# VH-VL binders against q8zy40, part 2

Target 1, 190 residues: q8zy40
Amino acid sequence: MIVGVVDYTVGNIGSVLTALKRAGAVPVVVKGVEEAGRVDAVVLPGVGTYEAAYALARQFKEVVLEKPTLAICLGMQLLFESSEEGGGQGLGVFKGRVERIKARKVPNIGWRYTHVVKNSEIIAEGYYYYLHSYGVRWGENEAYTAYIKLEEKYVAAVERGHIIGVQFHPERSGRTGLELIKRFLAVAKR
Key: E = the ipSAE of ESMFold2; O = the ipSAE of OpenDDE; V2 = 0.75 times the mean of E and O plus 0.25 times the DockQ between their complexes.

## First folded at step 1 (VH-VL)

Design iB (framework fv_zilovertamab; at its last look DockQ between E and O 0.04; V2 from the best seeds 0.00; counts 0 for: pae E 13.4 > 2, placed apart)
Fold by OpenDDE, look of step 1:
Structure iB (fold): chain C 190 residues (1-190), chain A 122 residues (1-122), chain B 107 residues (1-107)
Amino acid sequence: as target 1 above (190 residues)
Amino acid sequence: QVQLQESGPGLVKPSQTLSLTCTVSGYTFTSYYIHWVRQAPGQGLEWMGIINPSGGSTSYAQKFKDRLTISKDTSKNQVVLTMTNMDPVDTATYYCARVGEYSSSWDAFDIWGHGTLVTVSS
Amino acid sequence: DIVMTQTPLSLPVTPGEPASISCRASQSVSSYLAWYQQKPGQAPRLLIYDASNRATGIPPRFSGSGYGTDFTLTINNIESEDAAYYFCQQYDNWPYTFGEGTKVEIK
């Protein structure tokens, strides 16, 4: 299947492309809505600042609603209603507000055990690699499927239909991350 | 016998739209990605785009994204290339080629059509 | 785009002698590198895939080597029927790109 990696950041998306290749997908970089509309699934990568990313990513809201979507880190954060970072406007796919995390060390960097509280075909409990200073505080929400424990609980994964958001970087999470990507692709092919 | 066969007009006028068809036979149509590659006379090979016959998803080279469309007709085992606003510089032999879907997403082109020459001239 | 550079562009070879063609990528393409043979009036034919694997039906005298940025196609004991153009191609990243082609001629 052809998977479009949305290019709305200045960061390196090479690791995402590589991970998708290893998972058996045909990854392509998409820069416009039309390109994104022609692929089987889309990935929203997670590098850069919220404001800059939103400015470019907002055009892809309809594509996200239509295509199987894996949103990673910043990509996931963009799917929420608002953010303390960058003026506060999000895509509004999920309810919640992105805020600066409360942790012993900010940014949160490294492998964290991810607790899955809702059954998922894609999100498996285990250790994943995180790199973020902002997050969504855990709370009652049907879309919230996994969390990590810092000084407070923060959302690690969200699901709504064909849309998956993860706060961690599956492309940097070794075998666990690769298997997650494979599961996403398997579901997306249905 | 596995075969890809390109067909279409050998002559197109400038500013007109080119339509080429790649007919697939000898294997399951939806099991292989189809690529379009062209070659100007005496020149090298140029990749144009790809389609997944299973679902019809596509990707195009940046150079052609604004005027190239690749589609499929599963009932006919055909992939269709449509390119608008043709120019003499687009004169080339156009090939369709397959890549295996289930063996690897990143394979070389193991089967090619014989190619069809398209001349753009007034 | 990844630029594929072939050398030489023209290669005259005496029958029975070996021929070597180089392909250099502007960035690493890992092992996602193919070699094609194209004779006049014909479509390209796959010779080597994944840098070093011979395609089905390709004679053992054809071999490929390399990884990353530098690749080599070797034709041992060149035959008259080997007169053709040879192209390398990377399929590591979009867009797929080809070398300029090397014309192998028999002396």
Scores: ipSAE 0.023, ipTM 0.634, lowest interface PAE 4.6, mean pLDDT 91
Fold by ESMFold2, look of step 1:
Structure iB (fold): chain C 190 residues (1-190), chain A 122 residues (1-122), chain B 107 residues (1-107)
Amino acid sequence: as target 1 above (190 residues)
Amino acid sequence: QVQLQESGPGLVKPSQTLSLTCTVSGYTFTSYYIHWVRQAPGQGLEWMGIINPSGGSTSYAQKFKDRLTISKDTSKNQVVLTMTNMDPVDTATYYCARVGEYSSSWDAFDIWGHGTLVTVSS
Amino acid sequence: DIVMTQTPLSLPVTPGEPASISCRASQSVSSYLAWYQQKPGQAPRLLIYDASNRATGIPPRFSGSGYGTDFTLTINNIESEDAAYYFCQQYDNWPYTFGEGTKVEIK
């Protein structure tokens, strides 16, 4: 299946492209909504700065609402209502505000056990690789699927319909991350 | 042409504060993180810290946390390294660096400044 | 901090022949490892990223391999301009750390 990886023109998307190829997808780089209309699923990668990513990502809101979408790290954050990073607005797909995480060490770096609290065909409990300075505080919300424990609990994954967001980097999470990507592709094909 | 250029004093007295500037050109200032790396004479490289120039968020290597500040001036396309309580062991060439535009690397440094030598002595 | 150990620290080479430099991490860094070349008075130059990918403009005689904790930079058909210091760097976790360097010299 053809998977469009949105290119914010900043940061490095190569690891995402490689992971998608290993998972059995045909990844293509997309820079605009017209190109995204021709793919089977989209990925919002987690690279670059919030400001640069939001400038392009706002154009993709309709695509995200209509096509299977995997949003990674920064990409997940763009789907929320607002962010402290750069004073930025979000796409408002999910309720919540992105804020600087409360922790002794910021950014949160490394492997963290991810607790899944809602049934998911895609998100599985286990260790994933994290690298982020901002996050959404955990709370009771139908879309909030998984969390991690720092000084407080933070959202690790969100789901609504075909829209999946993860705070971690599945492309850097070894076999566990690859299997998540494979499950995303399998669900997207239905 | 993407370019990073360090500037600042070549000599600093012990206990004083160092201020170095990294000026960027050839790309949008807020699009890439800037890292600082130093190299003592005849020794290896040492990563010091990182700034996101869009929001100004930073992270520092633990050994520098109490005396290092990295800041930005968006109007001048500049990142500023400030380090207090300088000591002769801080004598080094200081570099700013960033990743390449389309590389698959997360933080491999493809773009480096020329480096500026800072000597700490009286 | 993740300690990066390079061997050898000094490597005399003959033009036209291959050379290898090893880099070992004190814990797994997956594939998040880079190799740099540095000549006197210059900033480091990126050769290899993600353990095995050549950076833009780097000649094919440079290659990298490895995963986890054990990595190798190979220079095939050494040329005189390859005399330089070579460093590995992990970027799996902060602080990013570098190896001590290997001085490659034409003998």
Scores: ipSAE 0.007, ipTM 0.512, lowest interface PAE 13.4, mean pLDDT 86
ESMFold2 (binder alone), look of step 1: mean pLDDT 90; pTM 0.920

Design rA (framework fv_regdanvimab; at its last look DockQ between E and O 0.04; V2 from the best seeds 0.00; counts 0 for: pae E 16.1 > 2, placed apart)
Fold by OpenDDE, look of step 1:
Structure rA (fold): chain C 190 residues (1-190), chain A 124 residues (1-124), chain B 110 residues (1-110)
Amino acid sequence: as target 1 above (190 residues)
Amino acid sequence: QITLKESGPTLVKPTQTLTLTCSFSGFSLSTSGVGVGWIRQPPGKALEWLALIYWDDDKYHTTSLKTRLTISKDTSKNQVVLTMTNMDPVDTATYYCARIPDYGDYEFYGMDVWGQGTTVTVSS
Amino acid sequence: ELVLTQPPSVSAAPGQKVTISCSGSSSNIGDNYVSWYQQLPGTAPKLLIYDNNKRPSGIPDRFSGSKSGTSATLGITGLQTGDEADYYCGTWDSSLSAVVFGGGTELTVL
């Protein structure tokens, strides 16, 4: 299975590529929409600035809507309607606003227990690795599938059809993260 | 404490196969995220990466020598073995093995502990 | 074989600051974490910097790392005679699926 990793050049994607390969996929770096159209699934990686990422990511909205997609951290954040960071415009795939998180320490860095409140074939409850200063506050939303507890609850994962967003970094979440990626790939192959 | 040590022949004839063993302690290749790599350095020249192997038996080799290199592990013995076929005098170098640490993800962060290296001379 | 680009040599007097550059491309330095290695004469390389700018235990804060775009920089302040060594940058190259090193920089303390 060929998986396109969108490269915004906003952060490191090596770990994502490596994780995908170890999960049994053939990862390829995608820099354009045409390239994305040739792959079986898409990953939106995410470490960097919202502004820079969105500038490129907005071109991939149709691809996200058409192909199995795993959006990671900043990638997930881009899927929402708006953000306090950058220009504020998101892809609008999910309802919600990205805002600066309220936590003892910002950014939120490290392993956090992720509560899954909706059944998912891909998102398993457990510890995952987080690295973010922004997030979406938890609330009533059918797409919101998991949360973490900081000073407030924040969305850890969202799902809509073939589109999955995670606030954590599965590529940095050891075996738990690897298994999540494997499940994503398995579902994407259907 | 973590240690690695290279062992094998120090003299190899041209066309012969070099087999080097990296014996390590203080860590295990059963640990997720951990790997071991081989690097060589010809006299007075730069470091050259050769190959690496991870806990899950995922392997990578330098393209230029891929057909000549084989890396394997014996987790129970805490050993990693590198074989290099068709040795040539140009392959004369100090060969190092080094640990790739687990920092909680699967990305390459570097090699944090190195063996002292073993000098291999290829000569008739 | 692709290598990262480093200056072949740098020099400074004791107490001074030196910087060593490492230039690559998007598939290596741009997309991956950079590590730096110190190799004292006649010894094996030692990890000096990992994850672009982190120091392993035992490495003094005189050593620093940074990355911007497709380039990385090693900084050494308060240069000491004992710092005289070869320094290598290294990283993963996603396009090659390989570890890549720089050509090394010889640091001379005047």
Scores: ipSAE 0.014, ipTM 0.578, lowest interface PAE 8.4, mean pLDDT 91
Fold by ESMFold2, look of step 1:
Structure rA (fold): chain C 190 residues (1-190), chain A 124 residues (1-124), chain B 110 residues (1-110)
Amino acid sequence: as target 1 above (190 residues)
Amino acid sequence: QITLKESGPTLVKPTQTLTLTCSFSGFSLSTSGVGVGWIRQPPGKALEWLALIYWDDDKYHTTSLKTRLTISKDTSKNQVVLTMTNMDPVDTATYYCARIPDYGDYEFYGMDVWGQGTTVTVSS
Amino acid sequence: ELVLTQPPSVSAAPGQKVTISCSGSSSNIGDNYVSWYQQLPGTAPKLLIYDNNKRPSGIPDRFSGSKSGTSATLGITGLQTGDEADYYCGTWDSSLSAVVFGGGTELTVL
């Protein structure tokens, strides 16, 4: 299975590429919509700045809606309606606003237990690796699948059809993260 | 001063539902980070955690009893209620409630104040 | 079956030091925080140690805690007859989404 990893050109996507290979995918780097049309699934990685990522990612909205998509950290945040980090801009795939998190330490760095509130074929409860200063506050929403507890509860995962977003980095979350990626690939094949 | 007190029936018949109330004072479940847990101890045996509930209504239950346990809170009354369905003689134990204080980072570091416990016997 | 292992009993003379071990795994002791509880005969448990090595107000410094890898230790120095009790370790287990306790250790002073 060919999985396109969108390269915003301002970060290191090596960990994502390696994790996809280990999960049994054929990762390819994509920088434009034309390249993405040929892949079976898409990954929006969590590296770079919001502004640089948004500039490229806005071209991919139709692809994200059409193809199985895994959006990681910054990639997940791009899918929301707006972001304080991005001057109010977002792709609007999911309801919610990205804001600076309320926590004793910002950024939230390290392993954090992730609470899953809906049955999911892809997202399982467990410890995942987090590195972020912005997040979406938890609330009642059909798409909100998982959360973490900081000073407030924040969205850790969202799902709609084949579109999956996670605030954590599964590519850096050891076996738990690798199994999530494998489940994403399995669901994407259907 | 922080206190918790368990109340409820001390004798229950098999298959009945047990309802226990934890009434507390000196703290509130309106306070961010605070929670209350339930623990039981069969006679002569180890402590067994059952469930807990946090200020934001987040709930956890021991996996083996999850389908039998319900935990809820009434913040205005300073109460947490545990319900356990389909009681059996093996559920005979002393039941405790305990506070999880606000440690400031929402991690679990321990239960700092315990009630005196209430002994529940399930008749054979 | 308990996921945290403690010795069933330990003993020592008054004035001596005793240690009580608690062995677990990465999903509990390794990645989480250990607490210790004292249960005197006929009473509710009392928190002695939280966050691996911190003492609540009113707990004397002869009680100490430590953690290394997936194992934790409660130390009691200057042992007194009043320390005769059951001692439990506890922690969060991330794989179970649950609090887990050890099986308890009966401390006998003599």
Scores: ipSAE 0.000, ipTM 0.476, lowest interface PAE 16.1, mean pLDDT 89
ESMFold2 (binder alone), look of step 1: mean pLDDT 94; pTM 0.959

Design zA (framework fv_zagotenemab; at its last look DockQ between E and O 0.07; V2 from the best seeds 0.00; counts 0 for: pae E 11.8 > 2, placed apart)
Fold by OpenDDE, look of step 1:
Structure zA (fold): chain C 190 residues (1-190), chain A 122 residues (1-122), chain B 112 residues (1-112)
Amino acid sequence: as target 1 above (190 residues)
Amino acid sequence: EVQLVQSGAEVKKPGESLKISCKGSGYSFTSYWIEWVRQMPGKGLEWMGEIYPGDSDTKYEKNFKGQVTISADKSISTAYLQWSSLKASDTAMYYCARHEYDSSGWPYFDYWGQGTLVTVSS
Amino acid sequence: EIVLTQSPGTLSLSPGERATLSCRSSQSLVYSDENTYLHWYQQKPGQAPRLLIYGASSRATGIPDRFSGSGSGTDFTLTISRLEPEDFAVYYCQQYGSSPLTFGGGTKVEIK
């Protein structure tokens, strides 16, 4: 399976590429809609600044709506309607607003137990590695599938059809993260 | 307590191979990049490269690419730096360091090994 | 690559004096998110480097408040308000706002 990893203007996607390879996929770096149209699935990695990322990612909205998509951290945040970070505009795939997190330590860095409240073929409950200063507050939304507990509850994962967003970094979550990626690929192959 | 413990000092001759180690403890070894930094005698710090033990993703500074090999064994929380053929100019102190992140995820090195002195002379 | 130039190369001072170290970047280290990707390390004689300041102005854990970092864009400063005997060391700035990460040449703070 060919997986297109969107390359934002700033950031390192090496670990994502490697994780995809280890999961059995063939990752390719995509920078345009035409390239993304040729792959089987896409990954929106969580690197760079929100504004810079959105400037590039906004062109991929239709691709996200059409192809199996795994959005990671910043990538997930881009899927929502708005953000306090950057220009504030998101892709609007999910309802919600990205805001600065309330936590004892910001950014939230490290392993956090992720509570899954909705059954998922891809998102498994357990510990994942987080690295973020912004997030979406937990609330009533059928797309919200998992959360973490900081000073408040924040969305850890969202799902809508073939689109999955995770706030954590599966590529940095050891075996748990690798298994999640494998599940995503398995579902994407259907 | 986070610790990086490096292997002992090495005395080698030109042409010999060498592999030095950096063992991490007190944290999730597979979740942080390990950085290698060279410091020649009386000189400053030079970034050599890095490895993510979780998946062995490896990156090199251009001047060190092909000159050294960075690897890791996550089963024993150890990163390695190795030479196939040492040169006298490889004489230096070598440090490993843990790669932490700022608010945007960009790296700084929050913990360092004690260093491994490598001396290469005929 | 981004070149970091530290000055002076050597700073000779006495205990109790104020030390001001400069690090100049060949390119801006501030992005649209207003974060600054410049860090400071301290290396005492015969020891490994130690993180001192991260993000231009944040003190690492266990670092005394006499150490402070400031600056933005291309000009950064490390200040030691009152030098203690243990502060005589070499100080390095480091950036990873752009690949590859790079270190400054270092400033040696020595006893006068």
Scores: ipSAE 0.009, ipTM 0.532, lowest interface PAE 9.5, mean pLDDT 90
Fold by ESMFold2, look of step 1:
Structure zA (fold): chain C 190 residues (1-190), chain A 122 residues (1-122), chain B 112 residues (1-112)
Amino acid sequence: as target 1 above (190 residues)
Amino acid sequence: EVQLVQSGAEVKKPGESLKISCKGSGYSFTSYWIEWVRQMPGKGLEWMGEIYPGDSDTKYEKNFKGQVTISADKSISTAYLQWSSLKASDTAMYYCARHEYDSSGWPYFDYWGQGTLVTVSS
Amino acid sequence: EIVLTQSPGTLSLSPGERATLSCRSSQSLVYSDENTYLHWYQQKPGQAPRLLIYGASSRATGIPDRFSGSGSGTDFTLTISRLEPEDFAVYYCQQYGSSPLTFGGGTKVEIK
């Protein structure tokens, strides 16, 4: 399966490319919508600045809505309605506002137990690696699949059809993260 | 353009009170920690503490706790450092600062105020 | 609390020479995410500090490539490959991975 990783040109996507290859995908770098026609699924990575990512990601909105999508960290945040980081506007796939997290230490760094509250073929409970300064406050929402507990509860995962967003970095989450990526690929292949 | 502008130099006597300021502009003031750093004459940098202006959550280095008060007024985008009773040993340059983080939480730039020189002498 | 020890206290060098500055931490600065939370700052006389290097080895925005950082665990190095006149300043390391945040004592790089 050919999986397009969107390159915001400011960040390092090497870990994502490596994890996709280990999971059995053929990863390719995608910088524009014209390249999206050749890919079976899309990854919005969690590296780069919000400004650069949003500017490019808005061009991909149609692709995200049509193709299986895994959005990681910053990529997940772009799928929400708005953010107080950078440009503020998001793609609006999921309801909610991205805000600076309220925690003893920002950024939130390290392994956190992720609590899954809805049935999912892709998102499983367990420890995942987190590195982020912004997040979405937890609330009642059909798309909100998982949360973490800091000072407050924050969204850890969202799902809508074949669009999956995670706040953690599955590409840096060892076996648990690799298995999540494999499940995403398996569902996307159907 | 992000800026931190500090109040002007102060000359005080021991026992007097003082409140110095750090005004942030060009960004969402309530969304970033403001750090306070002391530099005594001819010495290095010392972290004093920090405040999150959004909810005034405040943390102090242990030797400064109880010696200074860190506060903020988010309505005017200003953080404060204040003493109820100055000592000659409080003579120093005081900086406010904040970091810029990417959305992955990694710092790639920082912003510092120009510093406020406080001189306490009899 | 984490103590950072910088050496030497002073380097006396000429423009064009290579400067090598050391910072040692009392505890490992490598965390569970395998990142290293050590910064390097430059402070010129009469000016506020400026971030040079973050995460032990990454240059901050606008910092020339003659500045490089290296090291892991407890031993860290800032290298200036070829000193320019504007590089004669005091350099500090700082850790931000554990509260309280702490600075090293500084290394002054001065004209010989």
Scores: ipSAE 0.006, ipTM 0.468, lowest interface PAE 11.8, mean pLDDT 85
ESMFold2 (binder alone), look of step 1: mean pLDDT 90; pTM 0.903

Design zB (framework fv_zagotenemab; at its last look DockQ between E and O 0.12; V2 from the best seeds 0.00; counts 0 for: pae E 14.9 > 2, placed apart)
Fold by OpenDDE, look of step 1:
Structure zB (fold): chain C 190 residues (1-190), chain A 122 residues (1-122), chain B 112 residues (1-112)
Amino acid sequence: as target 1 above (190 residues)
Amino acid sequence: EVQLVQSGAEVKKPGESLKISCKGSGYSFTSYWIGWVRQMPGKGLEWMGIIYPGDSDTKYEKNFKGQVTISADKSISTAYLQWSSLKASDTAMYYCARQEDFWSGYLDFDYWGQGTLVTVSS
Amino acid sequence: EIVLTQSPGTLSLSPGERATLSCRSSQSLVYSDENTYLAWYQQKPGQAPRLLIYGASSRATGIPDRFSGSGSGTDFTLTISRLEPEDFAVYYCQQYGSSPLTFGGGTKVEIK
């Protein structure tokens, strides 16, 4: 399976590429919509600022709606309606607003137990690695599938059809993250 | 000093309802999971479930789900374990306990209440 | 669920002797974060359990040096280097890495 890793962030996508390879995929870097159209699935990776990322990522909305998609951290955040960061509009795939997290320590960095509240073929409950200062507050939403507890409850994962978003970094989450990626790929092949 | 103080011993009959309590002090009550552990006479420890008082998120062990209700009143830093209809088999010591680290989902219990003995007999 | 099996069920020893308690897990307790989510508790008659060891090998605050935890993966050991009279109790292992949390059946350390 050819997986396009969208390159819209300043961050290093090397770890994502490596993780995809380990999971049995053939990752390719995608910088444009045309390239994204040729792959079997796409990954929206990354760290960075919301505003900068959205400026580049907004062109991929149709691709996200069409192809199996794994959105990671900032990638997930971009899928929502808006963000306090940069005051920007999101892709609007999911309802919700990205806001600065309330936590004892911001950014939230490290392994956190992720609670899965809805059945998922891809998202498994367990420890994952987080690195973020913003997030989506937990609320009533059929797409919200997992959360973490900081000073508030925040969305850890969302799902709608072939689109999944995770606030954590599966590529940095060891075996748990690798298995998640494998499950994503398995589902994407259907 | 962190303390968990549980309500006193209970003597009940089958069919009666019961609600026992666990009051926390000396720490941020809303920030730590509180778990309940059952210990039947002469037996080992059994994990029943946990609650996060901050938002009342509750999780049960499958055998206790529907059999008991775990709740919390954060205004008075108190967690509860209750039965709608007691059975003789509910006779046991019940402990509440606090997680060591609230930033992690599930952890070991670092502080324990003194236990509440519940005796159910006809 | 993860099943923890403790052995022996009863350990009869004299003060001053070394106690070795075993806890075996049905699956590895080492998770992706490289932590081991295994705890040991001591319970004396008529008392609540007391945390002795967490993370498989870390002593809880106030726990004497004679208590030590070791092991990895699925095999864990609690060692009491020299038994004191107050150490005769029941000891439980617990995993807290996966829901539901589970305890071992316990090992009773009794005086010979």
Scores: ipSAE 0.026, ipTM 0.635, lowest interface PAE 3.6, mean pLDDT 90
Fold by ESMFold2, look of step 1:
Structure zB (fold): chain C 190 residues (1-190), chain A 122 residues (1-122), chain B 112 residues (1-112)
Amino acid sequence: as target 1 above (190 residues)
Amino acid sequence: EVQLVQSGAEVKKPGESLKISCKGSGYSFTSYWIGWVRQMPGKGLEWMGIIYPGDSDTKYEKNFKGQVTISADKSISTAYLQWSSLKASDTAMYYCARQEDFWSGYLDFDYWGQGTLVTVSS
Amino acid sequence: EIVLTQSPGTLSLSPGERATLSCRSSQSLVYSDENTYLAWYQQKPGQAPRLLIYGASSRATGIPDRFSGSGSGTDFTLTISRLEPEDFAVYYCQQYGSSPLTFGGGTKVEIK
C-alpha cells in the first residue's frame, strides 16, 4: 500500500516514513495534489510551523476528504476550524478550535494514558507519546473518540469515516503506536 | 492560592473505623491527582496511593492496597483516606498532597496538607 | 520498584557552612523524553514536607537560590551553599518517573 506523506518543506518527516515502512506500507513523499491522486492513503505529519503547514494542507483538503487520512499532532490541528497558534483558520473538517493547553507544565511532553470513549477499529486505549503546546478542549462531539487528562480534558483523537486525527505521535509511541498505524493501514485497504 | 486542609487529629482504639479528609481549594480540584503519604513516628515518607477526583481513578501502592480506601467527593472538593478496622501499627502522620499526573513522571507533590495525626492505642 | 538511597543519614554542620546531600537511584531517572524525574523536599520539625527542587535541578517557586540540585541518571545532589538557621531540617529525595512513587530515607541536617 502506497501512503503519501505530505512534506510541508519544514521539519523532519523521517520518523513517520520509518514507522510506515515498519507497518508494511510503501511511503512516498508528496508535495502536490496530483501526486496525492496516485496514492492509496495520506498522512499529514506533525512537523513544521502552523503557517507553512496550513498553506500547503489547504490545497489537499479535497484529497483528505476523499482518501484514507492519518493526521498527526499539528496535522490533526489543521483539520479543525481555527488555531490560536497561527491566528488563522483551519480546514474545518472537525468542529472545534485549537487553543494553548492549560496544564501545570507546557508543552505537554511524554507518555500519557489515552482514554477512548467510542468504539474504534484504529484507536485503542493505552499510553502514547505527546509533544504539544496547543490542543482542542474536550466536549460532546460524535467525532471525538479519545481524550487525555491534563488540567482539563483535551482531544487526543478524532474520527470521521476514513479521516483519523491524533494529537499524539504514533511514530514515537513504540509498539502501541506501530499497532495503531497497522490498524489504520488495514482499514484503509477496505 | 492553592490550599489543602486536612481534618484534625484522631485518637482511636484498635478495630475502630476512621475516615480522614483533605479539602482542596484555590484550584480546579477535579483536574489534579491527590496522593496520600504516611509518615510513621520517627520514620520517613511512604507513598500510599493516589486518586484523580475527576473520574475517581485510583491507584494504590501494593502494601496499602486492601488496607485502606482512597476516595473523593468532587462536589465538595474533598479527598478521603479510610480504614474499616484500625490497627496499632496504623499510628502515624498522614499527609495529602497534590500532583497533576503521576504516570507521566513530570509530576511531583507541589502542595501538601498540614497532616492528620492518627493515634491507635488501647 | 525504584529504590532511592540517601547519604549521609545525618549531616552535622554549623550555620554558614555548605551542605551537600546525596541521592542514588537503583535505576536511571532519565526517560525517553530526556527529562529527569527527581524531586527534593524539605521537612522542618512538626511541619509538612515542602517541595524544593523538581526535575533534578529546577527550583520550585519561592525557593531561595542557595538551594540547588544537580546530577543525572542515577546520582543526584542537593546543595545548600550557605546554611541558614531555618535550613536545619530533614531532606528527602523522591522519584516520580514510575509507579510506585518512592522516597529516599532522608538526610537530617542538624546543628554541629
Scores: ipSAE 0.000, ipTM 0.447, lowest interface PAE 14.9, mean pLDDT 85
ESMFold2 (binder alone), look of step 1: mean pLDDT 90; pTM 0.910

